# VH-VL binders against Isthmin-1 (ism1), part 17

Target 1, 164 residues: Isthmin-1 (ism1), of Danio rerio (Zebrafish) (Brachydanio rerio) (q5ege1r286to449)
Amino acid sequence: LFGVDTDSCERWMNCKSEFLKKYMSKVATDLPSCPCFYPTEVAYSTADVHDANTKRNFRWKDASGPKEKLEIYKPTARYCIRSMLTLESTTLAAQHCCYDDSMKLITRGKGAGTPNLISTEFSADLHYKVDILPWIICKGDWSRYNHARPPNNGQKCAENPQDE
Short names: E, the ipSAE of ESMFold2; O, the ipSAE of OpenDDE; V2, 0.75 times the mean of E and O plus 0.25 times the DockQ between their complexes.

## First folded at step 8 (VH-VL; framework fv_tiragolumab)

Design n5 (from m2 with heavy chain I104T, light chain T100Y; at its last look DockQ between E and O 0.74; V2 from the best seeds 0.00; counts 0 for: pae E 8.0 > 2)
Fold by ESMFold2, look of step 8:
Structure n5 (fold): chain C 164 residues (1-164), chain A 125 residues (1-125), chain B 113 residues (1-113)
Amino acid sequence: as target 1 above (164 residues)
Amino acid sequence: EVQLQQSGPGLVKPSQTLSLTCAISGDSVSSYNAAWNWIRQSPSRGLEWLGKTYYRSKWYNDYAVSVKGRITINPDTSKNQFSLQLNSVTPEDTAVFYCARDTTFGVLDEYFDYWGQGTLVTVSS
Amino acid sequence: DIVMTQSPDSLAVSLGERATINCKSSQSVLYSSDNKNYLAWYQQKPGQPPNLLIYWASTRESGVPDRFSGSGSGTDFTLTISSLQAEDVAVYYCQQYYSYPYTFGPGTKVEIK
């Protein structure tokens, strides 16, 4: 049964699944690193951004619209982006990156983006069940959620102050 | 099967507070996959969303700008209900009031799938 | 606010014939992240509350007959009743749920000619 309690959060955090472990490994390898600054082109269209670590270009869309509900899920973020799926994608996942008022990457804390294991482009319903529901089950405890879904900082961007 | 049943007086004097209640069966007012709305309908304004309450680790309210400052929506978890209070009513607030559920399966789904039966509230001097 | 308009304001259609209702939004309700139109259609029969027919512009709610279909994208949307039945006499409303405040169209009354 779905519910908001600490037992469900602990079960989610401690879930061991060979499928999930393999999927998470592929996601960590295949997704681009978050750009250190918000690519302002996404405010009007999509942006093509080179990812130095994978030596590939990725296309990004804005993820800051009212339906993202940033005031609830990413309360210190002003802007977010999500990487787009292509026919060459090896997973259904999308990288998710959030930025402060100065358009700098939030690398940790309650406003930091976390990888979506299921892109909203593929299914908003599955995205909710896989990526959003655990956040709700953990009662918005971003520290526990981020432990299971670490924010990306593969570009080694300057870190924001830690939330306490 | 979700059902919404409304109650409250149909007559309210000007400058007083309109108060309505919506009882929920088949779901919980604190359900993490739902939000609980009030909508009114009049010939001059048509259907007008007034606001909602919902539970996500704590209670949240969102109110339409046109009634913000006059409106309060309160959940009651012990009775599995939510209420509407609209202060300082005038004859222009005369309408049929509906409570409605929206679903948040998929974080972006905010359409109204279940409605209460409606309550005609007349504001008369 | 996103303004919703509908046309026609009333429509008389012979039993068994097609009824077509149009809805326009003042801004696009297509969300780029999921490529969905945040538009719903409701049916309201006399003395009853609205009932949900269609969401995401074209997805029928459970239990809605397949003679009801929705189409369109961005700012222009259509509700079609392929073979009007007596029980379909009602007022039909579109509604955007893209952004606050949620807004409804003024309604289209459908009658049997």
Scores: ipSAE 0.029, ipTM 0.661, lowest interface PAE 8.0, mean pLDDT 87
Fold by OpenDDE, look of step 8:
Structure n5 (fold): chain C 164 residues (1-164), chain A 125 residues (1-125), chain B 113 residues (1-113)
Amino acid sequence: as target 1 above (164 residues)
Amino acid sequence: EVQLQQSGPGLVKPSQTLSLTCAISGDSVSSYNAAWNWIRQSPSRGLEWLGKTYYRSKWYNDYAVSVKGRITINPDTSKNQFSLQLNSVTPEDTAVFYCARDTTFGVLDEYFDYWGQGTLVTVSS
Amino acid sequence: DIVMTQSPDSLAVSLGERATINCKSSQSVLYSSDNKNYLAWYQQKPGQPPNLLIYWASTRESGVPDRFSGSGSGTDFTLTISSLQAEDVAVYYCQQYYSYPYTFGPGTKVEIK
């Protein structure tokens, strides 16, 4: 499965699937923008947030728990959240946003969240194959990963420092 | 098919170090889709997870607090195996020790799908 | 730590009859993000390691007979053997992998009546 890691990573990065391109386009329009600050209510339940770009309300869940292993996949992130699927959703994707110790959105770098093409609500297994496995294949090269799947900053939040 | 073969002494004196090895076939110790665990079983403590080692761009180790400070789990990529070292053993450490694989699907905490045959280790003078 | 309990401690069932084993966790092992229960069931026969039967509370491992099924959510779980066979005599354990440390139930011994 992991033949030559570098080649595999490049193949993923350079995937020219028309289906994937179209799906990615839909994901970009379907998902809410990341809140600029961590909605603290997610620590207790869920948070409902109005998204100005889509003019829809979205519900968010916390994704900061130990099972997320942020120390591995999102080093420098303290908190993360994922958007929940809605009846209006046209994709199976979930927005993924991560925040620093001050609960400010990480807009770039190894700690930045990136859109999940498959929500864990739909399938954790498929989420792994589609969203996590590519990261693994690229041996955690967040730079290349983020290039293929840019972190969201649709609300034009303040950017974190470059060195982060 | 994945197979785990354990080896090591079955008798250890108090205060010495318990050492076991688990050889892997059908998978890689550095697999991104697996983690490698040690579990022990005794009548007094039942089944007890001790810790794991796994590779995700670099090596990680997670240990149970109950043995933390005494336990070391090391991978050996050259031999495709991993080992257990438990220092300063006492009779309370007497148990059947198992190595086991857990599979990961985006989450590192998973169930154990393959087990070694087990090794009874008795701590006695 | 999440404490796992099982009931009964031992169970004697006639061949062909239903065997039911209960498992409880001291806290929920349902993860809200993926809506999965991080609960597994194992079968252990004398001199052998535990053998995985069920994971995610209700998913049967490959090769496991259909007579084995898992159910439940949150803190209460059940392993059911719909029709007990002679080869099913063993000790059965539940295990949570929701958080460290992974913890097992004390086991339930299933025998033939």
Scores: ipSAE 0.054, ipTM 0.712, lowest interface PAE 3.6, mean pLDDT 91
ESMFold2 (binder alone), look of step 8: mean pLDDT 91; pTM 0.926

Design n6 (from m2 with heavy chain K52R V107I; at its last look DockQ between E and O 0.13; V2 from the best seeds 0.00; counts 0 for: pae O 9.7 > 2, placed apart)
Fold by OpenDDE, look of step 8:
Structure n6 (fold): chain C 164 residues (1-164), chain A 125 residues (1-125), chain B 113 residues (1-113)
Amino acid sequence: as target 1 above (164 residues)
Amino acid sequence: EVQLQQSGPGLVKPSQTLSLTCAISGDSVSSYNAAWNWIRQSPSRGLEWLGRTYYRSKWYNDYAVSVKGRITINPDTSKNQFSLQLNSVTPEDTAVFYCARDTIFGILDEYFDYWGQGTLVTVSS
Amino acid sequence: DIVMTQSPDSLAVSLGERATINCKSSQSVLYSSDNKNYLAWYQQKPGQPPNLLIYWASTRESGVPDRFSGSGSGTDFTLTISSLQAEDVAVYYCQQYYSTPYTFGPGTKVEIK
């Protein structure tokens, strides 16, 4: 599935599976853009947000709980949210967005959320295999990981400082 | 070629700890492209996956819920082997135990391509 | 957990004849991201560990004779031995590796009629 490289992370990054590329393209069109600010209502329940790019409403849930282990995977993020699957979803993916202490979207850096190719609503196990394990294989190299799987900023939110 | 050689006692008393070792040749226990598993087989439970250990910048373990709390799988990089410890055994734990390799690279291919020869472990007084 | 079942429990087939073994999973083991079935087949002879025959439901492991083939998708799978040989007498197992815990079928014993 992956190219032949000495570095496992590099092989993952350079995966040239046509099917995977098509799926990722579909994910890009299927998922909502990240809100520029943390929707505070997710702290109590879920939040419905209209996405201007897709012209659809999406539901978001909080992803800041201890099980998310933000201290490990998103060390500069204070809050994170994940989009929920809808009846119109054509993929099993979920948008993942993370925010700083001021509840502003982190658009780049080690604290930035990245699209999950597998929503935890479908399978936590597959989510781990597809979305988390590659991060681990890359030894937590967020730069390489984000290069292969860029954070979303579809709403053209203000960029966070580059030093993050 | 990859080879797995198992060793350990075949008889364990109830409430004691079952201990087995699997020596690896032709691959590394710390390989980023592999995970190292323990599987057991009995007439009553069939083939049952118990857990695995693998290295990805640090060591990780996954255990089956059925044995979680009693099981420990430890790697030994110095000897290029990994071990199984199962605490508080009962006669229900009697089985043939296998160590096995699966390939884990990015998207996991977790079928078992290489197996140890198997070790019958009987739990009896 | 994904439960694996097999049918029949045992099968007696004449030499040179076709043997067919069925495997079912309690849920689909087809992964939409790569369009692959996370299903493997093993052959086990007495006193030996399981030997990998098929992975991704239909890909034959190196060294496995052409008479062995795997088919199916989603929840229903089939292992076929096109022409049974004497050395094919064994128990055959299917296994899903779609999600943990990885689970095996109960096995199908293949004998010569």
Scores: ipSAE 0.007, ipTM 0.578, lowest interface PAE 9.7, mean pLDDT 90
Fold by ESMFold2, look of step 8:
Structure n6 (fold): chain C 164 residues (1-164), chain A 125 residues (1-125), chain B 113 residues (1-113)
Amino acid sequence: as target 1 above (164 residues)
Amino acid sequence: EVQLQQSGPGLVKPSQTLSLTCAISGDSVSSYNAAWNWIRQSPSRGLEWLGRTYYRSKWYNDYAVSVKGRITINPDTSKNQFSLQLNSVTPEDTAVFYCARDTIFGILDEYFDYWGQGTLVTVSS
Amino acid sequence: DIVMTQSPDSLAVSLGERATINCKSSQSVLYSSDNKNYLAWYQQKPGQPPNLLIYWASTRESGVPDRFSGSGSGTDFTLTISSLQAEDVAVYYCQQYYSTPYTFGPGTKVEIK
């Protein structure tokens, strides 16, 4: 029954938890901005990047492997990265950034990365339930999902894709 | 408890289509928590994953390259089952065929936790 | 495709003794994002389908006796039966589920000496 599934999607979209609002605010201030270009070092190791906005250093790991299922969840992305949790982290969240074939940040659309409210480093199971399952319940409606979880472009990278 | 019950003919002539069905109880073929697989076992190839069907935002199919172009796996939500169609079979396709569920508890779990009873399909004429 | 190999092809072990089965993948099945090895072990007894023993290389499935343990990382993995019982006579398979096509090792037959 589609009607029952649609009701669950609308409930998720319209959630007004006081805790969730406060958590989202902390996530927005705690996470680094996405680099404008895929740091190729992550293909073989981690990359350390200073984030001017938070005045902290962050490590990034590749998130492009087959278990990410980019063909399903980020169909126009070729590469993705996630920020790693640090001793300075005040949330369980991870920044998530995705890149096209030219290694340029995807800033909008179905391939754009969105913040993970729960880092896979902390719990892959909770990440699935909190970050992935809502997208599935909403039948892969990326525009609704991105409205609730805006892609990061704090570094004001060039709009990509331009023709969408 | 999840149970997988296989059905279908055990003898198929060369060049014909092998057709098997796997009925699911204790879970749904459209479950967000699962994918539905076919695996075969023969002395010459051992255990060989053939492909799967699953629902996330839409229906997806993944097929092994060794059978791509000959294989179709279809869900049937009305009957809560999924099927295997393997076209243009040869004696090399003789095997015990299993349906299996892979579990998705967490993002990246895809090991096979429940198996059907197995169906020996002989390709001979 | 990730090729899975196992050694030995067969193994004869006295009751109560240790059985050790090795599995090697042609490329790493360790995923850096979650630091998990996408490797499973199955037991198959005559006339039965395979039965899941271990996933993520070292996590026992519910109901699997403590005498079964898995270890290893990256490309090299081991299944150990610490004290072989009569009911453990079977063929054991490793399987990678890191990337499609998901592939199995050729199996190791374990027998009682």
Scores: ipSAE 0.372, ipTM 0.778, lowest interface PAE 4.1, mean pLDDT 87
ESMFold2 (binder alone), look of step 8: mean pLDDT 91; pTM 0.922

## First folded at step 9 (VH-VL; framework fv_tiragolumab)

Design p1 (from n2 with heavy chain L108M; at its last look DockQ between E and O 0.71; V2 from the best seeds 0.00; counts 0 for: pae E 2.3 > 2)
Fold by ESMFold2, look of step 9:
Structure p1 (fold): chain C 164 residues (1-164), chain A 125 residues (1-125), chain B 113 residues (1-113)
Amino acid sequence: as target 1 above (164 residues)
Amino acid sequence: EVQLQQSGPGLVKPSQTLSLTCAISGDSVSSYNAAWNWIRQSPSRGLEWLGKTYYRSKWYNDYAVSVKGRITINPDTSKNQFSLQLNSVTPEDTAVFYCARDTIFGDMKEYFDYWGQGTLVTVSS
Amino acid sequence: DIVMTQSPDSLAVSLGERATINCKSSQSVLYSSDNKNYLAWYQQKPGQPPNLLIYWASTRESGVPDRFSGSGSGTDFTLTISSLQAEDVAVYYCQQYYSTPYTFGPGTKVEIK
């Protein structure tokens, strides 16, 4: 039972399973970059946004509702979006982007969105186990969590917040 | 199997504090997958959610606006219990009080899968 | 607050016949992000706490007989007991868990004719 004293967050951060490594690589290349501004169309429907890096259009949906618990998981975010799974998806993942009150992408810190390795569209249970539990195990330490799951800024949006 | 066992007095005088305790077996009050709720039921108000306590990155509490300012829900990890304290009670607080668990995914499935046996609390002189 | 209403207030049904209970929410409880309706149904038998029957509007909890089914989406929901049994005499409540405060319908009493 002496293994119980080992820092579970550190073990999670350093997990190098062959499957996870391959999956993370696919996720990093397959998901769209976050738009630099919250696409307000998602408040009423989905939004189609062109992604320059992949040269594809992606559909986005709002992820700002009460079930997201932004006050817990993304405390400086006002709005979030999630990319939709499609027939063309090669992973179960979804890009996750969060925005401040001025609708600018949060690119770092406790309010920044982080990719969901398992989309809530696919499985809420697996999403919780794969994406949420590690955050909890890390005691909500956004710097450690974001090290393992970096917020996306592939569009090179202005850094936000501008200073630590 | 999760079991919730309630305890506490069934008679409270007006203006005093109602105190109830819910003991948990088969789960932990600090479970990452659950939240621990108090709900009351009376003929005039029906079923009424009062609030919850739960652990994620730290302890959180959510309380119904109707009782906010009078209610406190506290976990006790050493005894694996959580409590209800409702201050300044009036006869309108007379009800059967239940403790209940949110499902194993408290953030996404906040319906109540396990309930305590219920405690009738009467507020009367 | 999301107000939950139910109809009818009470329902008398012959043994083996169908019972239908309606629930309406004042706001949609469908979350577009995951396409789930955050609605549950409970059965409360005399002298007992409520027991969960249905969650996500239509998913039966483990151990719930097939005669119980839930349907509907958005703001309008239905609980159906396809063939009423004697042990189904109870009050049935819908409950939204989309946002706090979580709220319950006023209940529908089901009786044997």
Scores: ipSAE 0.568, ipTM 0.838, lowest interface PAE 2.3, mean pLDDT 89
Fold by OpenDDE, look of step 9:
Structure p1 (fold): chain C 164 residues (1-164), chain A 125 residues (1-125), chain B 113 residues (1-113)
Amino acid sequence: as target 1 above (164 residues)
Amino acid sequence: EVQLQQSGPGLVKPSQTLSLTCAISGDSVSSYNAAWNWIRQSPSRGLEWLGKTYYRSKWYNDYAVSVKGRITINPDTSKNQFSLQLNSVTPEDTAVFYCARDTIFGDMKEYFDYWGQGTLVTVSS
Amino acid sequence: DIVMTQSPDSLAVSLGERATINCKSSQSVLYSSDNKNYLAWYQQKPGQPPNLLIYWASTRESGVPDRFSGSGSGTDFTLTISSLQAEDVAVYYCQQYYSTPYTFGPGTKVEIK
C-alpha cells in the first residue's frame, strides 16, 4: 500500500515540514538521554532513571523482545529500551536506546537506537508508519536513516563501536 | 481484496519432498506490510504454524523448530507467490496445509487475516 | 514455546443463549511496550480455513457480528457469543502471536443444544 521508489528515502530525509521541524525540536527537549548502560531492572519490570540533562526522572521499559525484530532493524544490538510517556510529556515521542552484549550503549552505527517520534504506548501502528517504515523505505540504509534521526548520546557515553 | 490460491499434489510418498505453492492476488509477496506463512492442521497436532517468509529490505525466513532443517519457504516475486518445501516426510506430516498472510501495517500484527483454501496432503506408500 | 489450552473441549448451547469459551496461555501474552495482548480468536467451519474473529484479545475483525466479543488479559482469555445463532456452529481457536512459534489452542467445538 505504500509506494517505495528510489527517491522515497531522499524525500523522507529532505522533508522540510515546519510542523515536523517544530515537533522534532520539542522531541529533543522532551526526551531523556540514553543511559550509558542497560538498566537491568527493566528485564523484570520498569526502571526509574534520573536524567541529569532535564533534571527529571524517567521510566524505561525493555524493548528487546522478539516483537522488536532487532535482528532486522538493530542487527548489532542485544538490548534496547524505550522511555515511557509521562504527564509532563509535551510530545508523543519515546527515547529509544540500544546496547551491545556488554550492555553498553551503542552510540552510532546500524545498531544504535534512535528517538521514536511516536511512542508505542500511544500507537503501535503510527509508530510503525512514522519510525519504522522510513527505515524500510531507505532499504535498511542505517546511515541515511540515522542522519535524519540521530542516535542520542546526551550523557556523553563512550563511543560504541569505536570504529564506525 | 487479498486472495490466496494454493496448488500442489495431495499425495506424497514417505521420505519424499512435499511441495506446495500459494499464489497471491491483491497484495505483493514483497510487501513491507505483510508476511507469508504456512500452517498445517491435523487431528493429532491441531493447528501448527510452520514458518513464514517476508521482505524488509531483504528476505527473511522464520521456521518452527519442529520442522526446521526440513522446511524451506521461498518467495517468487516474478509470479507473486511463495512456496513450501518439506523434505523427508513421514505419515506424521499428513495434514491440511494452509498458506496465510499476517501483519498489515506493522510487524507486530502476526495474526492471520487471509488464508488459502487449504490443501490436504497425505503421506502414504 | 507458549502452550495454549482451551475449555471446554465441546460446548452445546441453545439458540439465543450465551456461549463462553476460555483460553489460557502458559505465559503472559501481554507486551509491556504497547500494553496489548497478542491473542487472536478464529472460527473454523468444516472444509474451510480458520476465519479471524478477534485480535488484540478484544478487537473484532471487520465484518464480525457484535455478538462476538473477546476479553481477558495476560494468560486468561474468553470468547463470548452473546446470543448463539445457527451459523455460529463451528470450532473456535485461540492463537497467541506474542512469540514464535505462533501457537494455537486445541479448539472448542460449539454446537446447538
Scores: ipSAE 0.697, ipTM 0.893, lowest interface PAE 0.9, mean pLDDT 94
ESMFold2 (binder alone), look of step 9: mean pLDDT 91; pTM 0.926

Design p2 (from n2 with light chain S33D; at its last look DockQ between E and O 0.48; V2 from the best seeds 0.00; counts 0 for: pae E 6.6 > 2)
Fold by ESMFold2, look of step 9:
Structure p2 (fold): chain C 164 residues (1-164), chain A 125 residues (1-125), chain B 113 residues (1-113)
Amino acid sequence: as target 1 above (164 residues)
Amino acid sequence: EVQLQQSGPGLVKPSQTLSLTCAISGDSVSSYNAAWNWIRQSPSRGLEWLGKTYYRSKWYNDYAVSVKGRITINPDTSKNQFSLQLNSVTPEDTAVFYCARDTIFGDLKEYFDYWGQGTLVTVSS
Amino acid sequence: DIVMTQSPDSLAVSLGERATINCKSSQSVLYSDDNKNYLAWYQQKPGQPPNLLIYWASTRESGVPDRFSGSGSGTDFTLTISSLQAEDVAVYYCQQYYSTPYTFGPGTKVEIK
């Protein structure tokens, strides 16, 4: 209807904005690594986790509620968490980590979490436009989306799932 | 803009299968942002959501637990319709059945903005 | 499942007077990240499907008269008809769309007396 070609996903994922490239680099250095197991405390409150790579403490909150629409966006995930913004944050981004039924980090595939460029703490509307809408335009092609925004496994957690 | 037109029998015998169809105009059954629902209404149960079908790279169904073992909702893209099959009906399934649209992921408006006209289905011997 | 209740079951109101309908959910339908209550109100007249009045607890659907208003948050919600008209005789339902299964209140019948 808008005259959009059949692979608008590739166009969105390959944007060469110099601002975006610099922002992505800062996101990669600013965010904590995902814990290897779902911190069950987040079901009732937030959890503090020290991140060895950045030598900083981060708070995490649950991201598993019905408005996360995990059945669509992360269909093999049962639980997810997001890192919370701090006064030391240099970006508006949040780390996003997803876990299977056994509470083990999903490190690849369509259930794996990927960094959010805009934390929902900052703006749910901007998060939708920046982090969700491109996935919708890509028709749920997790392989292309994850290539542009790789799942974090900085703690070298056991590979999960073991096959794709 | 969007209109939903229902069709199907108004009388079904116990143990048989209830079958209804909802024809869509002004939208597509495969619309990326829409979900296609069946809802029934009876004096004893009030309004009861039965399930939905929607397209996100493939077809998905979500069914209410109360009917999950008996219900099937199928899209038909060639006719721009979707159907309800409810197996093994009893007199307790007597109700007015509605098809309805919601916008499941476009703007998170998952309330029902367009409804079919309703079909009274009586389950009686 | 989120259970929806309504009160009263029926309500008789003189023409031009205020009608108030209450709805409660067994769990909060407020999503804190977007600060929206996922709650809708419907009007149903005999022989017709439900007709959407209010969504996000307080936002009127296009074409709904100003005399209809919604309020409340979390688990407690109210539909108000500020000056009842003859055409407002109907059954009114609340509905949560926070999570599946979507659930409706049992309805409140509004009559002229």
Scores: ipSAE 0.096, ipTM 0.694, lowest interface PAE 6.6, mean pLDDT 85
Fold by OpenDDE, look of step 9:
Structure p2 (fold): chain C 164 residues (1-164), chain A 125 residues (1-125), chain B 113 residues (1-113)
Amino acid sequence: as target 1 above (164 residues)
Amino acid sequence: EVQLQQSGPGLVKPSQTLSLTCAISGDSVSSYNAAWNWIRQSPSRGLEWLGKTYYRSKWYNDYAVSVKGRITINPDTSKNQFSLQLNSVTPEDTAVFYCARDTIFGDLKEYFDYWGQGTLVTVSS
Amino acid sequence: DIVMTQSPDSLAVSLGERATINCKSSQSVLYSDDNKNYLAWYQQKPGQPPNLLIYWASTRESGVPDRFSGSGSGTDFTLTISSLQAEDVAVYYCQQYYSTPYTFGPGTKVEIK
């Protein structure tokens, strides 16, 4: 059982681990940008998408299944996707992108996807501890969580929602 | 070690409400690493998951469609227990009811590692 | 809902012999993200609640004898007791926890021949 309190959220947000800083820097350069629209191919299999920023192809998979508990962690998202690890990956991270009912990228707010420092492909348990548990520690305060883990909009997609 | 202790009446009349309680020791009803379930077992329907309650920054409930609208699972943090209420019971609801924990070191491990002793509830006039 | 089936309904095996129980799901319980099968096996003796034996289709719960093993993937799973012991007489259930509602197989009664 993990101790959870308000101070714990602040400690997480203000973590000054040199290792974490370096890792997050690598994550920022290693991960693809979120597509502006949900790649519908992932509904049937995986989708290969060219990332203009990194000039590399990435494979994406759907992350909208019931096990993702979107109603809890991304309550305004209808669809989510994650990038898959590749041989060229320098981190264990996965990009996480979420989309509304119109399959448009959610760029901010409580429904926005945020980079996963640990891909579920590597370890679901570590993913939970590193990426999900902090959300819980912060008592679902997406504003604080997103401040520490900013949603990706590398393709400069339209802001969504507009009134957030 | 985790222990679940059930209590409640074993006889309920038709159209009345079935009520059971599950007391938790060795864990917390509001644990982020657990969810608290009710499951029943009968010869006709076998083992049937009814629903669960769990705390993840706030309380959540998941109910089986088969009993949705009649079922309520409530946590009691002050007593470290959770309850089951099933309304408008019929003889078809007769079963052995179990409370159970699913250990979630992550929201993905929804198998049941600890169980209550079970309570036979008979619906009869 | 995912429907679980088991075969056989009952099984009589001599002491020391192998017991094999099959479980099928109406759809795959293999999760693509972690490549794990969300399938558990339970043992239930009369007057007792089910006791967890195996999870993730093949991982034994702590304290479970190594004569119990789980195998399979996707929709077809098997519980094997390599050498049946007297204390293994019970009903065995498979359960999927891939999606709600969680569903159980109808059970397989294992007896001594």
Scores: ipSAE 0.640, ipTM 0.874, lowest interface PAE 1.0, mean pLDDT 93
ESMFold2 (binder alone), look of step 9: mean pLDDT 91; pTM 0.922

